VHH binders against L-Ala-D/L-amino acid epimerase. Designs and how they scored, part 10

Target 1, 347 residues: L-Ala-D/L-amino acid epimerase, of Pedosphaera parvula (b9xek4)
Amino acid sequence: MQIKFWPQDLKLAHTWTIASSVTSGSDVTSVGIVQLTDRDGTVGLGEAAPARRYNESTPGSLDFIAKVDATKLSFDNIEASMKYVESLASGQFAAKSAINVALLDGAARKAGKPIYDLLGLGFRNNHHVTSFSIGIDKADVIRKKVLAAEQYPVLKLKVGAADDKANLAALREAAPQKWVRVDANEGWKTKEHALEMIEWLAQDKFIQYIEQPMPADSNPKDIAWLKARSPLPLFGDESYHTAKDVDHCAECYHGVNVKLCKTGGISNAYEALQVARKAGLKTMIGCMIETSILISAAAHLAELCDYLDIDGNLLTTNDPYLGVTAEKGLLSFASAPEKLGLRVRAK

## First folded at step 1 (VHH)

Design d13 (framework vhh_7pa5_2)
Fold by ESMFold2-Fast, scan of step 1:
Structure d13 (fold): chain B 347 residues (1-347), chain A 125 residues (1-125)
Amino acid sequence: as target 1 above (347 residues)
Amino acid sequence: QVQLVESGGGMVQPGGSLRLSCAASGFTFSSYAMSWVRRAPGKGPEWVSTINSGGDSTSYADSVKGRFTISRDNAKNTLYLQMNSLKPEDTALYYCARELDYGSWEDTGYYFDYWGQGTQVTVSS
């Protein structure tokens, strides 16, 4: 097997809503792209979108990938391949996700199946709805972003760092009855403050749930106290990395958010979602700012999810890949030109 | 083109002080929150401090609270980090970073879209 990898710059669409204050080329982030090629010509694609929360970066992810010996990877043995990759370093969740996604893409292509069928899940076109993220900003900017996002039936609002009440009010001025998911990003440091905020949010009859109200390292008894009193479902994000965290999260949350670059790929995410469901937890899958490679990878797990928040490619203007689409928030592979594997190809 | 250029690093003895500067160009500096991030030998990046666009709100990592002060001069497009009571564990390459527009991302990774080349700080006898 051979491995090729490179950085890919992604240009953010949302900065254009405040275009007068942004210099051309200033709104760029980068991801790492991985391509695995087997001797028979089978290709697998993967992507690393590293998280600052885990002290990861695109240069660091690419440095890790450069150390991987591709001769120890096989599309015919994903388990042994990932055991090798996992042994090379602790952490490196985004880079490990890139290798895992590429391996599953190639394995599914060799099996003549899309990944969702290789996993036994299937995929229902035009059934799954993704939320669309609305950033925290000045009220007038939030209002403009919400108006621009009218096609999306569900919005995701970040709170915890600005005036939370003004931010929701600005959203509601533009979209009075649209469903909203709220992400506090560990922003409410005490259980008393968190409960106060959640009770206020619950007065809005169109809020679906709250993600990670308190820091993941908060006392579990305090999180469980909040769960017992919350009028809205609570989802753990930073609290749920892998299936190993299931018992803690079952005590503290109503559901969990799984992310490919947090857990280390599709294989680990599949297990994390299955284990959470068996424990009675609701499940969702989220994302970073990503190309169609990782967004499509997450979409292959959609049948294991109650909620989807995989809009990362929709926040960019220069996604170089074609895969799953989300017109009006509805996920579909129907127009994807690639029929096998990840169901992604370059534009 | 966005550029962030750090300066002011060097060698200093434990208990000493250094002031880092970051010259920003190619964007409206006064519209962005700015951060300092460091990378110690053999370790991943560690967030050090953030200052909001207006310069009136700051936050610090627990390891540097009370010793470091972040500030900015929007008229000069410059970010500063005043480092006092330096310790050997402060030895690292220090990066100036532009904070990604808050909320244009989910809570899943980057808070920065541009980084400088870094300036080396070495604290030793």
Scores: ipSAE 0.000, ipTM 0.122, lowest interface PAE 17.7, mean pLDDT 85

Design d14 (framework vhh_7pa5_2)
Fold by ESMFold2-Fast, scan of step 1:
Structure d14 (fold): chain B 347 residues (1-347), chain A 123 residues (1-123)
Amino acid sequence: as target 1 above (347 residues)
Amino acid sequence: QVQLVESGGGMVQPGGSLRLSCAASGFTFSDYGMSWVRRAPGKGPEWVSTISYSGSTTSYADSVKGRFTISRDNAKNTLYLQMNSLKPEDTALYYCAKGSYTWLGSPGYFDSWGQGTQVTVSS
């Protein structure tokens, strides 16, 4: 097997910030792309979209990928391949995801199937709805972003900053009755403050749930206290990395957000979703800012999810790949030119 | 296709109790979270409670927390709502709804819900 990898800069369509606003078109993020090629010419594509929150970066991901011995990888034995890759270092979830996605792409191509069929799941076109993310910004910018996102039936609003109430008000001026999911990204430091914020948000009848209200490192008894009193469902994101976190999350949350670059690829995400489901948790798949490679990879698991937030490619202007589409938020592979594997092709 | 049939409503005095039931058919009941939603006279729908597909996770509206208990029997395809310490303001038509908290307020985004069972709390 041969391995090729490179960085890919992605340009954001609008300002995307947690702390401050910057003019649109000047913000960029970087991902790592992986291509595996076996001796018969079969190619598999993968992508690493690392998050600073997990102490990962694109240079770090690419450095890890550079250390992978491609002769230990096989499209015919993904389990043994990933056991090797996982043994090389702790963490490196984004880089491990890139290798796993590429292996499953190639394996599914050799099997003459898309990944969703290789996994036994299938995929229903125009059935699954993704939310569309609105980042933290000034109220007037939020309003403009919401108006630009009119086609999307569900929005995800980032909160956890000083102007949260004004930002929700700006969203509601532009979209009075649109469904909203709220993501606090660990922003509320105490259970009392988190409950006050959630009670305020619950006055809005079009909010579906709150994602990660408190830091993942909070006392579990405090998170469970919040869960017991919350008028809105709570989803763990930073709290749910792998299936190993299921018991903690079953005590603390109503649902969990699985991300490929958080858990280490499709194989681990499949396990994490199934284990969460068996524990009585609602499931969702989210994303980072990603190309159609990772967004399509996540879409292959859509039949295991109650909710989807896989809009990372929709936030960019220069996605170099074609895969799953999200016209009016509805996911479809119907127009994907690639029929096998990941169902992704370079533009 | 999906059919939800609520029962168990009636008239009770303040402080009384009622147990509502919902018989589900036309879908795999054990694959879905279920909710109770109520509509008081002249008001819009208010979400009351949700239970996960397995029954291990529940949540409640602040107005009913500590007084109501949601449960399910997947072998019987039945959802329950045990209502204790009933108040006049609990008077409403109670609906069984397929799905979780997604139904927190909007007619037109509801997956499915039944025709309801009337609860009246008065002396």
Scores: ipSAE 0.000, ipTM 0.120, lowest interface PAE 19.0, mean pLDDT 85

Design d15 (framework vhh_7pa5_2)
Fold by ESMFold2-Fast, scan of step 1:
Structure d15 (fold): chain B 347 residues (1-347), chain A 121 residues (1-121)
Amino acid sequence: as target 1 above (347 residues)
Amino acid sequence: QVQLVESGGGMVQPGGSLRLSCAASGFTFDDYAMSWVRRAPGKGPEWVSTISGSGGSTSYADSVKGRFTISRDNAKNTLYLQMNSLKPEDTALYYCTRDEYWYSGSDFDYWGQGTQVTVSS
């Protein structure tokens, strides 16, 4: 087995800001790409999209990947391969995701199947809808972004700043009756303020749920207090890293958001979604700013999800890969040129 | 515990009218958007109309817009569908559904038993 890895800069269509972002106003971000090649020529592709919120960075992810001994990796034994990778360091979820995705891509290619079939899930084209994200910005910019996103049936509005009410008002000027998911990204610092905001939002008839209203490190009793009083469903994002967080999230939220680079890849995300569903939680998959590699990887798990927010590649202008498509928000592999594995290839 | 019971179906001639009702119980009715979904013979489910929990917002499939009106009485836990200018192609089983997530695709939370509407001369 050989391993190649390199950074990939992604250009954003607009500067991007969320409540917890330390790189607000940036128009370029960077991800790590991994390519595994077996002796028979089988290739697997993976991607690391680290988030500073989890103390990860692209240089740090690439440094971790550089330590991986490719002779310990096999497309024929994903469990043993990941056991080795997991043993090298705590954390490093984005880098571990890249290796896991690449291993499953190669394994599925060798099995003559797409990953969704290898996992026994299948995939229904033109059934799954992704939201399209609108970041924190001035009211006039929000209006313009909403108008530009007319094709998408569901928008995800980032809030958690001083002008949350003005931002929703700006969206509603451009799209009076469009379905909206609200993501506070830990922005509402007290349970009293969070409840006040949620009660105000609930007066809008087209809001589906609130994601991560309060900091993940808030007192669990305060989050449970909010859940008991909330007129809208609450989803945990920063609160749900792995399957180990399921009991906490079942007490505090109505649903959970799984991200490959938060959980450590497809294998861990599959487990995280399954245990959440068994606990009675609604499930969704979200993303970072990513190429079609990770967006397609997440789409392979769509049949385990009630909601999808996998629009990260749609926010870039230079995605170098082809995979799952999201025309009018509808996910489809129908036109993907690659038929096996991740169903992704380079442009 | 959650129950949705439809009524008001029947046989009617083209151009006629029918009013469907759905009696809901076992949940806080005004907390949920409600929908009508129909299934024609040999076909899959087709969404017809949705009304918000407060009744302030409604939406309709293009095939029924201008002919059907959805409404609700939250004091009586009842959903209605007024159907005017009925056509043979409106023939279907009509289901009342509580669909907190109708916007996620077609995953309906709870369905009633359905009420048959037949439009024929």
Scores: ipSAE 0.000, ipTM 0.118, lowest interface PAE 19.6, mean pLDDT 87

Design d16 (framework vhh_7pa5_2)
Fold by ESMFold2-Fast, scan of step 1:
Structure d16 (fold): chain B 347 residues (1-347), chain A 127 residues (1-127)
Amino acid sequence: as target 1 above (347 residues)
Amino acid sequence: QVQLVESGGGMVQPGGSLRLSCAASGFTFSTYAMSWVRRAPGKGPEWVSTISSSGGYTSYADSVKGRFTISRDNAKNTLYLQMNSLKPEDTALYYCAKDSYEGWGYDESSGTYFDYWGQGTQVTVSS
């Protein structure tokens, strides 16, 4: 087995701001790309999109990947490969995700299957709808972004800043009846304030749910208090890191958002989604700002999800890969040039 | 209580047509995407088609694209599947399925994810 890895800068179509970064925007983000090649020439691709929220960075992820002994990795034994990788350090979920995705890509290619079939899930083209994200910005910019996103039937509005009500008003001026998912990204610091905001949002007939209203480290009794009173479903994002968080989330939320770079890859995400569903939670899969590698990896799990927010590559202008597409928000692998594995190929 | 009642199946020769209907009750039909799923003897379920809550978006399995048309009448709480140019391979029990959200609900018995399934209507294509 050989391993290659490198940083990839992604250019955003617009400056991107969320509640945790309200005083500064981002117009470039960096991800790590991993390529595994075995002795017969089978290639697997993976990607690390680390989040500062979890004390991870692209340089840190690449440093971790550099320490991995590729001779201990095998497309024929993903469990043993990941046990080795997981033993090297605590955390490093984005870097571990990159290696897990690359291993599953190669394994599925060797099996003559796409990953969704290797997992027994299948995938229905043009059935799954992804939201399209609108970040925190000035009202006139929000309005322009919403008009530019007309093709997408569902929008995900980032809130948790001072102008939340004005930003929703600007969205509604441009799209009066479009379905919206609201993501506060831990922005509402008290249960009283969160309830006031959710009650105000519930007056809008086209809001589907609220994601992560309060900080993940809030008192669980306060989050459960909010859940009991909320007129809208509550989804945990930062609160649901791995399957180990399921009992907490079952008490505090109606559903959970699983992310590959939060849980450490497809294998762990599959477990996290299944465990959540067995606990009676609704499920969704989300993303960071990512290339088609990770977006396609997430799409392979779509059949386990009630909602999908996997639009990270659509927010960039320079995605170097081809994989799942989202025409009018509808996910499809039909035009993907690669038929096996991750169903991703370099442009 | 959610209830889905399929009808319109039957026996038809190759090249023939059938129109399936699904009468829905117990939920606000106009706010949910609806799907058709089929199961041939000895096979697992195969997704056939989905229509959005408004009817503005439709999708089809590659095996039926160009031959089948999904539609809905929200005023009558009814889902339809117009099936043209039927082939022996289309022989199956056809189910009306309600999505929980934009993605899938869960049906434990079949290993697929739909919030609710009807009892099905049999389509047999033979010469």
Scores: ipSAE 0.000, ipTM 0.154, lowest interface PAE 17.9, mean pLDDT 85

Design e01 (framework vhh_brivekimig_d4)
Fold by ESMFold2-Fast, scan of step 1:
Structure e01 (fold): chain B 347 residues (1-347), chain A 121 residues (1-121)
Amino acid sequence: as target 1 above (347 residues)
Amino acid sequence: EVQLVESGGGVVQPGGSLRLSCAASGFTFSSYAMSWVRQAPGKGPEWVSSISGSGSDTLYADSVKGRFTISRDNSKNTLYLQMNSLRPEDTALYYCAKDYWEGSDYGLDYSSQGTLVTVSS
């Protein structure tokens, strides 16, 4: 097996994100791309989108990938390959995700199947809806972002800052009856404050759930107290890294958010989703800022999810790959140029 | 660990100029967008300006457009804010911030002590 890897800069559409008067502009983030090639010429693609919250970075991910001995990787034995990769270091979830995605892409290509069929899941085109994210910003910018996102039937509103109520009001001025998912990103520091905010949000009637209202390291008794009193479903994000967190999350939340770069790839995400579902938890998949490689990888697991927030590539202007599409928020592989594996190719 | 150290603040007359600097360490500076954020006493944080990792793109708050210029020197891991035509309402503690994205979450990481700018009249 041969391995190639490189950084890829992604340009963000910052026009509506950081200033009320800005009408043009961009900012840049970086991801790591991995390509595995076996002796038969089969190619697998993967991507690492590390999160600072988990003490990871793109340079760190690429440094880890550089240490992987490709001769110990095989498309014919994903389990043994990942056991080796996971043994090399603790953490490194984004980099491990990149290797795992690339291995499954190649394995599925050799099997003559897309990954969703290799996993026995299938995929229904134009059935799954992704949310489109509206970040924390000034009210005028939020209004403009919401109007620009008219095509998307579901929005994800970021809260957890001083102006949470004003930000929802700004969204509602532009979209009075659009479905909204709210993500507090650990922003409400006490159970009393969190309950007050959730009760206020519940008066809206078009809010589907609240994600990670309190810090993941909060007292579990306080989170369970909030769950018992919440008029809206609560989803754990930062609280749910792998299947091992299921018992804690079943006590504290109504559902969980799985991310490939949080759990370490498709294999671990599949397990995390299945284990959560068996525990009676609702499931979703979220993302980082990512190319179509990771977004498509997440889409292959869509049939195991009640909700999808896989809009990371939609927030960039220079995604170099083609894969799953999200026209009007509806996920589809119907127009994907690749029929096997990840169903992704370079533009 | 990420460290950001602001400098260059001071007392200046209305219409005057100041150049703020931010020395960054603990991360690959050229790989991250950087921003300036200010906070006047009794007010919340106000975003001022941003610059991409390469320096190719810049953005400004409407309140400072045409007066402030953001720049960076990636060889020195330093961010700058050139402030011209200063007004009393520019009086604030100025913070250097590292942009971050976590999934669809966008934010500014600024937890340094900042540098105080006072425009006296």
Scores: ipSAE 0.000, ipTM 0.163, lowest interface PAE 14.1, mean pLDDT 86

Design e02 (framework vhh_brivekimig_d4)
Fold by ESMFold2-Fast, scan of step 1:
Structure e02 (fold): chain B 347 residues (1-347), chain A 121 residues (1-121)
Amino acid sequence: as target 1 above (347 residues)
Amino acid sequence: EVQLVESGGGVVQPGGSLRLSCAASGFTFSDYYMSWVRQAPGKGPEWVSSISGSGGSTLYADSVKGRFTISRDNSKNTLYLQMNSLRPEDTALYYCARGDEYWYSGSFDYSSQGTLVTVSS
């Protein structure tokens, strides 16, 4: 096995800001790309989209990948390959995700299947809907972004700052009846303030749920207090890293958001989604700012999800890959030129 | 045809400095990750440092961190390696490699003869 890796800068269509300061105001971000090639010439493609919230960065992810001995990796044994990778360091979820995605891409290609079929899930074209994210900004800018996003049937509004009510009002001026998912990104610091905001939001008849209202490290009893009183469903994002967090999240939330770069790849995400569903939690899969590599990887798990927020590539202008599409928010692999593995190809 | 031409090597005392250059042609330089690889006498090739197409991200081998700085000038299609606090163990032929080569798989492709760096007392 050979490993090739490099950073990829992504240009954002608009400056991106969220409440948790994991992404400050910026028009460029960077991801790491991984390519694995075995002796037969089979290629597997992966991507690391690290978040500062988890003490990760693109240089750090690539530094970790640089230390991986490719001779210890095999498309024929994903479990042993990942046990080796996991043993090299704690954390490094984004980098581990990149290697796991690349391994599954190659394994599925060798099996003559797309990943969703390798996993036994299948995929229904034009059935799954992704939200389209609107970041924190001035009301005028939010209004313009919402108008530009008219094609998308569901919007995800980032809140958790001083102008939360004005920002929703600006969205509603542009889209009075559009379904909205609200993501506070840990922005509401007390349970009392979070409840006031959620009660105000619940007066809007087109809001589906609230994601991560309070910091993940808040007292669990305070989050459970909020859950018991919330008129809207609560989803944990920063609170749900892996299947190990399921009991905490079952106590504190109505659903969970799984992310490949949070859990360490498709294999761990599959487990995290299945465990959450068995615990009675609603499930969703989300993303960072990513290329079609990771967005397509997440889409392979869509049949395990009640909701999807995998729009990270749609927020960029220079995605170098072709994979799953989201025309009018509807996910489809029908036009993907690659038929096997990840179903992703370089442009 | 991809061409990479290294220069800037020489003989230097321990603690000294050298700056290596790599002139690239035959491809869109700014689209590629670029790397420096070295081969010490009697040893296999060792990756030293890499830099993203934009220059925004850099990586270093643990043996050179804090001493070497990789940089690029995309307007000149040129890659650089500033080497400070040189040690006898840095003695090697230094090669410039385009980022589409494989790292840590034992498969480094060189397009040229490299540039010799000798650190001698």
Scores: ipSAE 0.000, ipTM 0.125, lowest interface PAE 21.9, mean pLDDT 86

Design e03 (framework vhh_brivekimig_d4)
Fold by ESMFold2-Fast, scan of step 1:
Structure e03 (fold): chain B 347 residues (1-347), chain A 122 residues (1-122)
Amino acid sequence: as target 1 above (347 residues)
Amino acid sequence: EVQLVESGGGVVQPGGSLRLSCAASGFTFDDYAMSWVRQAPGKGPEWVSSISWNSGSILYADSVKGRFTISRDNSKNTLYLQMNSLRPEDTALYYCAKDLEYYGDSGYFDSSSQGTLVTVSS
């Protein structure tokens, strides 16, 4: 096995800001790309999109990948390969995700299948809808972004700052009856304030759910108190890293958001989604700002999800890859030039 | 078609300096990371340094850290490597590469460019 890896800067169509982000106000973000090549010429692609919230960075992810001994990796034995990778360091979830995605891409190519078929899930083209994210900004900018996103049937509004009510009002000026999902990104610091905001939001009949209203490190009793009183479903994002968090989330939320770079790849995400579903939780899969590599990887798990927020590549202007598409929010691999594996190709 | 033309090599005494250049064409230079890779006589390729499209991320091999500086000029589609405090073990053909490559023990490097020779000798 041979490994290639490199940083890829992604240019944003507009400045991106969320309540918990320490990179707020950025026009550019960086991801790491991984390419594995076996001796028979089989290639697998992966991507690391680290989040500062989890104390990860693109240089740190690439430094970790540089230390991986590619001779210990095999498309024919994903479990042993990942056991080795997991043993090299704690954390490094984005970098581990990149290697896991690349390994599954190659394994599925060798099996003559797309990843969704390797996993036994299948994929229905033009059935799954992704939300389109609107970040925290001034009211006039929010109105412009919402109008520009007219084609998307569902919007995800980022809140958790001083002007949350004004931000929804600005969205509603441009889209009075569009479905909305609200993501507070840990922004509402007390259960009393969170409940007040959720009760206000519930008066809007086109809001589907609230994601991560309070900090993940809040007292679980306070989150459960909020869940018991919430008129809208609550989804945990920062609270749900892996399947190990399922019991906590079952007590505190109605659903969970799984992310590849939070769990450490497709293998762990698959387990996290299935475990959550068995516990009676609704499931969704979300993303960071990513290329079509990770967005497509997440799309391979769509059949395990009640909701999808995998629009990270749509927020960029220079995605170097072709994979799953989201015309009018509808996910499809129908036009993907690659038929096997991850179903992704460089432009 | 991607084309990379390296220049700036030469013979220099230990402790000396050289500046390498790589002129790129056939692709949108400022959309890609760029790397320097070297190959000493009778050895496999060794990654030296990489720089992201906007110079926001820069990486160096431990063997050159503190001595070499990678930079780029996107207006000229040119990548540079400033080499200071040169040592005999820096003697190699130096290649410019689109994207970053890690070669490990097995090695993988395929380049149609000629490279530029750096010889450090007394």
Scores: ipSAE 0.000, ipTM 0.166, lowest interface PAE 19.0, mean pLDDT 86

Design e04 (framework vhh_brivekimig_d4)
Fold by ESMFold2-Fast, scan of step 1:
Structure e04 (fold): chain B 347 residues (1-347), chain A 122 residues (1-122)
Amino acid sequence: as target 1 above (347 residues)
Amino acid sequence: EVQLVESGGGVVQPGGSLRLSCAASGFTFSSYEMSWVRQAPGKGPEWVSSISGSGSYTLYADSVKGRFTISRDNSKNTLYLQMNSLRPEDTALYYCARESWDYLGSGEFDYSSQGTLVTVSS
């Protein structure tokens, strides 16, 4: 096996801001791309989209990938390959995701199947709907973004800042009756304030749920107190890193958001989704800002999800890959030029 | 250790030009988005411009578009800001910053320089 890897800059269509941001916003970001090639010439593609929230960076991810011994990786034994990779360091979830996605891409290609079939899940074209994210911004900008996103039937509104009510009002001026999912990104610091905001949001009859209202490191009793009183379902994002967090999240949330670069790839995400479902939690799969490599990887798990928020590539102008599409929010592999593996090809 | 060393600030007349530099060390410079942020007297910090790790993508605040140009030389680990047609309202401390992403989030400053003062006055 051979490993090739490189950074890929992604340009955002708009300056992007969420509650935990330190700056006014950024228009560019970077991800790591991984290509694995075996002796037969089979190629697997993967991607690392690290988040500072988890103490990860693109240079750090690439440095970790550089230390991986390719002779210990095999498309024919994903379990042993990932045990080796996971043993090299704690954390490194984005980099581990890149290796895992690439291994599954190659394994599925060798099996003559797309990944969703290798996993026994299948995939229904034009059945799964992704939300489209609207970041924190001034009211005028939010209105313009919402109008530009007219084709998407469900929007995800970022909140958790001083002007949350004005931001929803601006969205509603442009889209009075569109379904909205709200993501506070740990922005509401007390259970009392979080409840007040959720009760206000519940007066809008087109809101489906609230994601991560309070910091993940809040007292679990305070989050459970909020869950017991919330008129809207609560989903844990930053609180649900891996399957090991399931018991905590079952006490504190109605559902969980799984992300490939948070859990360490498709294999761990599959486990995290299945474990959550068995615990009675609703499931969703989300993303970072990513190319079609990771967005398609997440789409392969769509049949395990009640909700999808995999719009990261739609927020960029220079995605170098072709994979799953989301016309009018509807996910489809029907037009993907690659029929096997991850179902992704370079443009 | 990560270090950012700024230079190029000074006093200039309205309509004049200045070039700011930021020398980076202690990390893989070409793998990071870099930004310039300024803070004018009595105001909070304002993002000015960003450039991708490769240098292929640049972005500017509306207040400086057409007047400022961000660039980088990865072989020298140096970030630049060329400031033309300077106005009194451009007077500020300018900071060089390394950014990282936080889940659909804006850039966050990992390491800021000490700042360099730019004064535009007659």
Scores: ipSAE 0.000, ipTM 0.180, lowest interface PAE 15.1, mean pLDDT 86

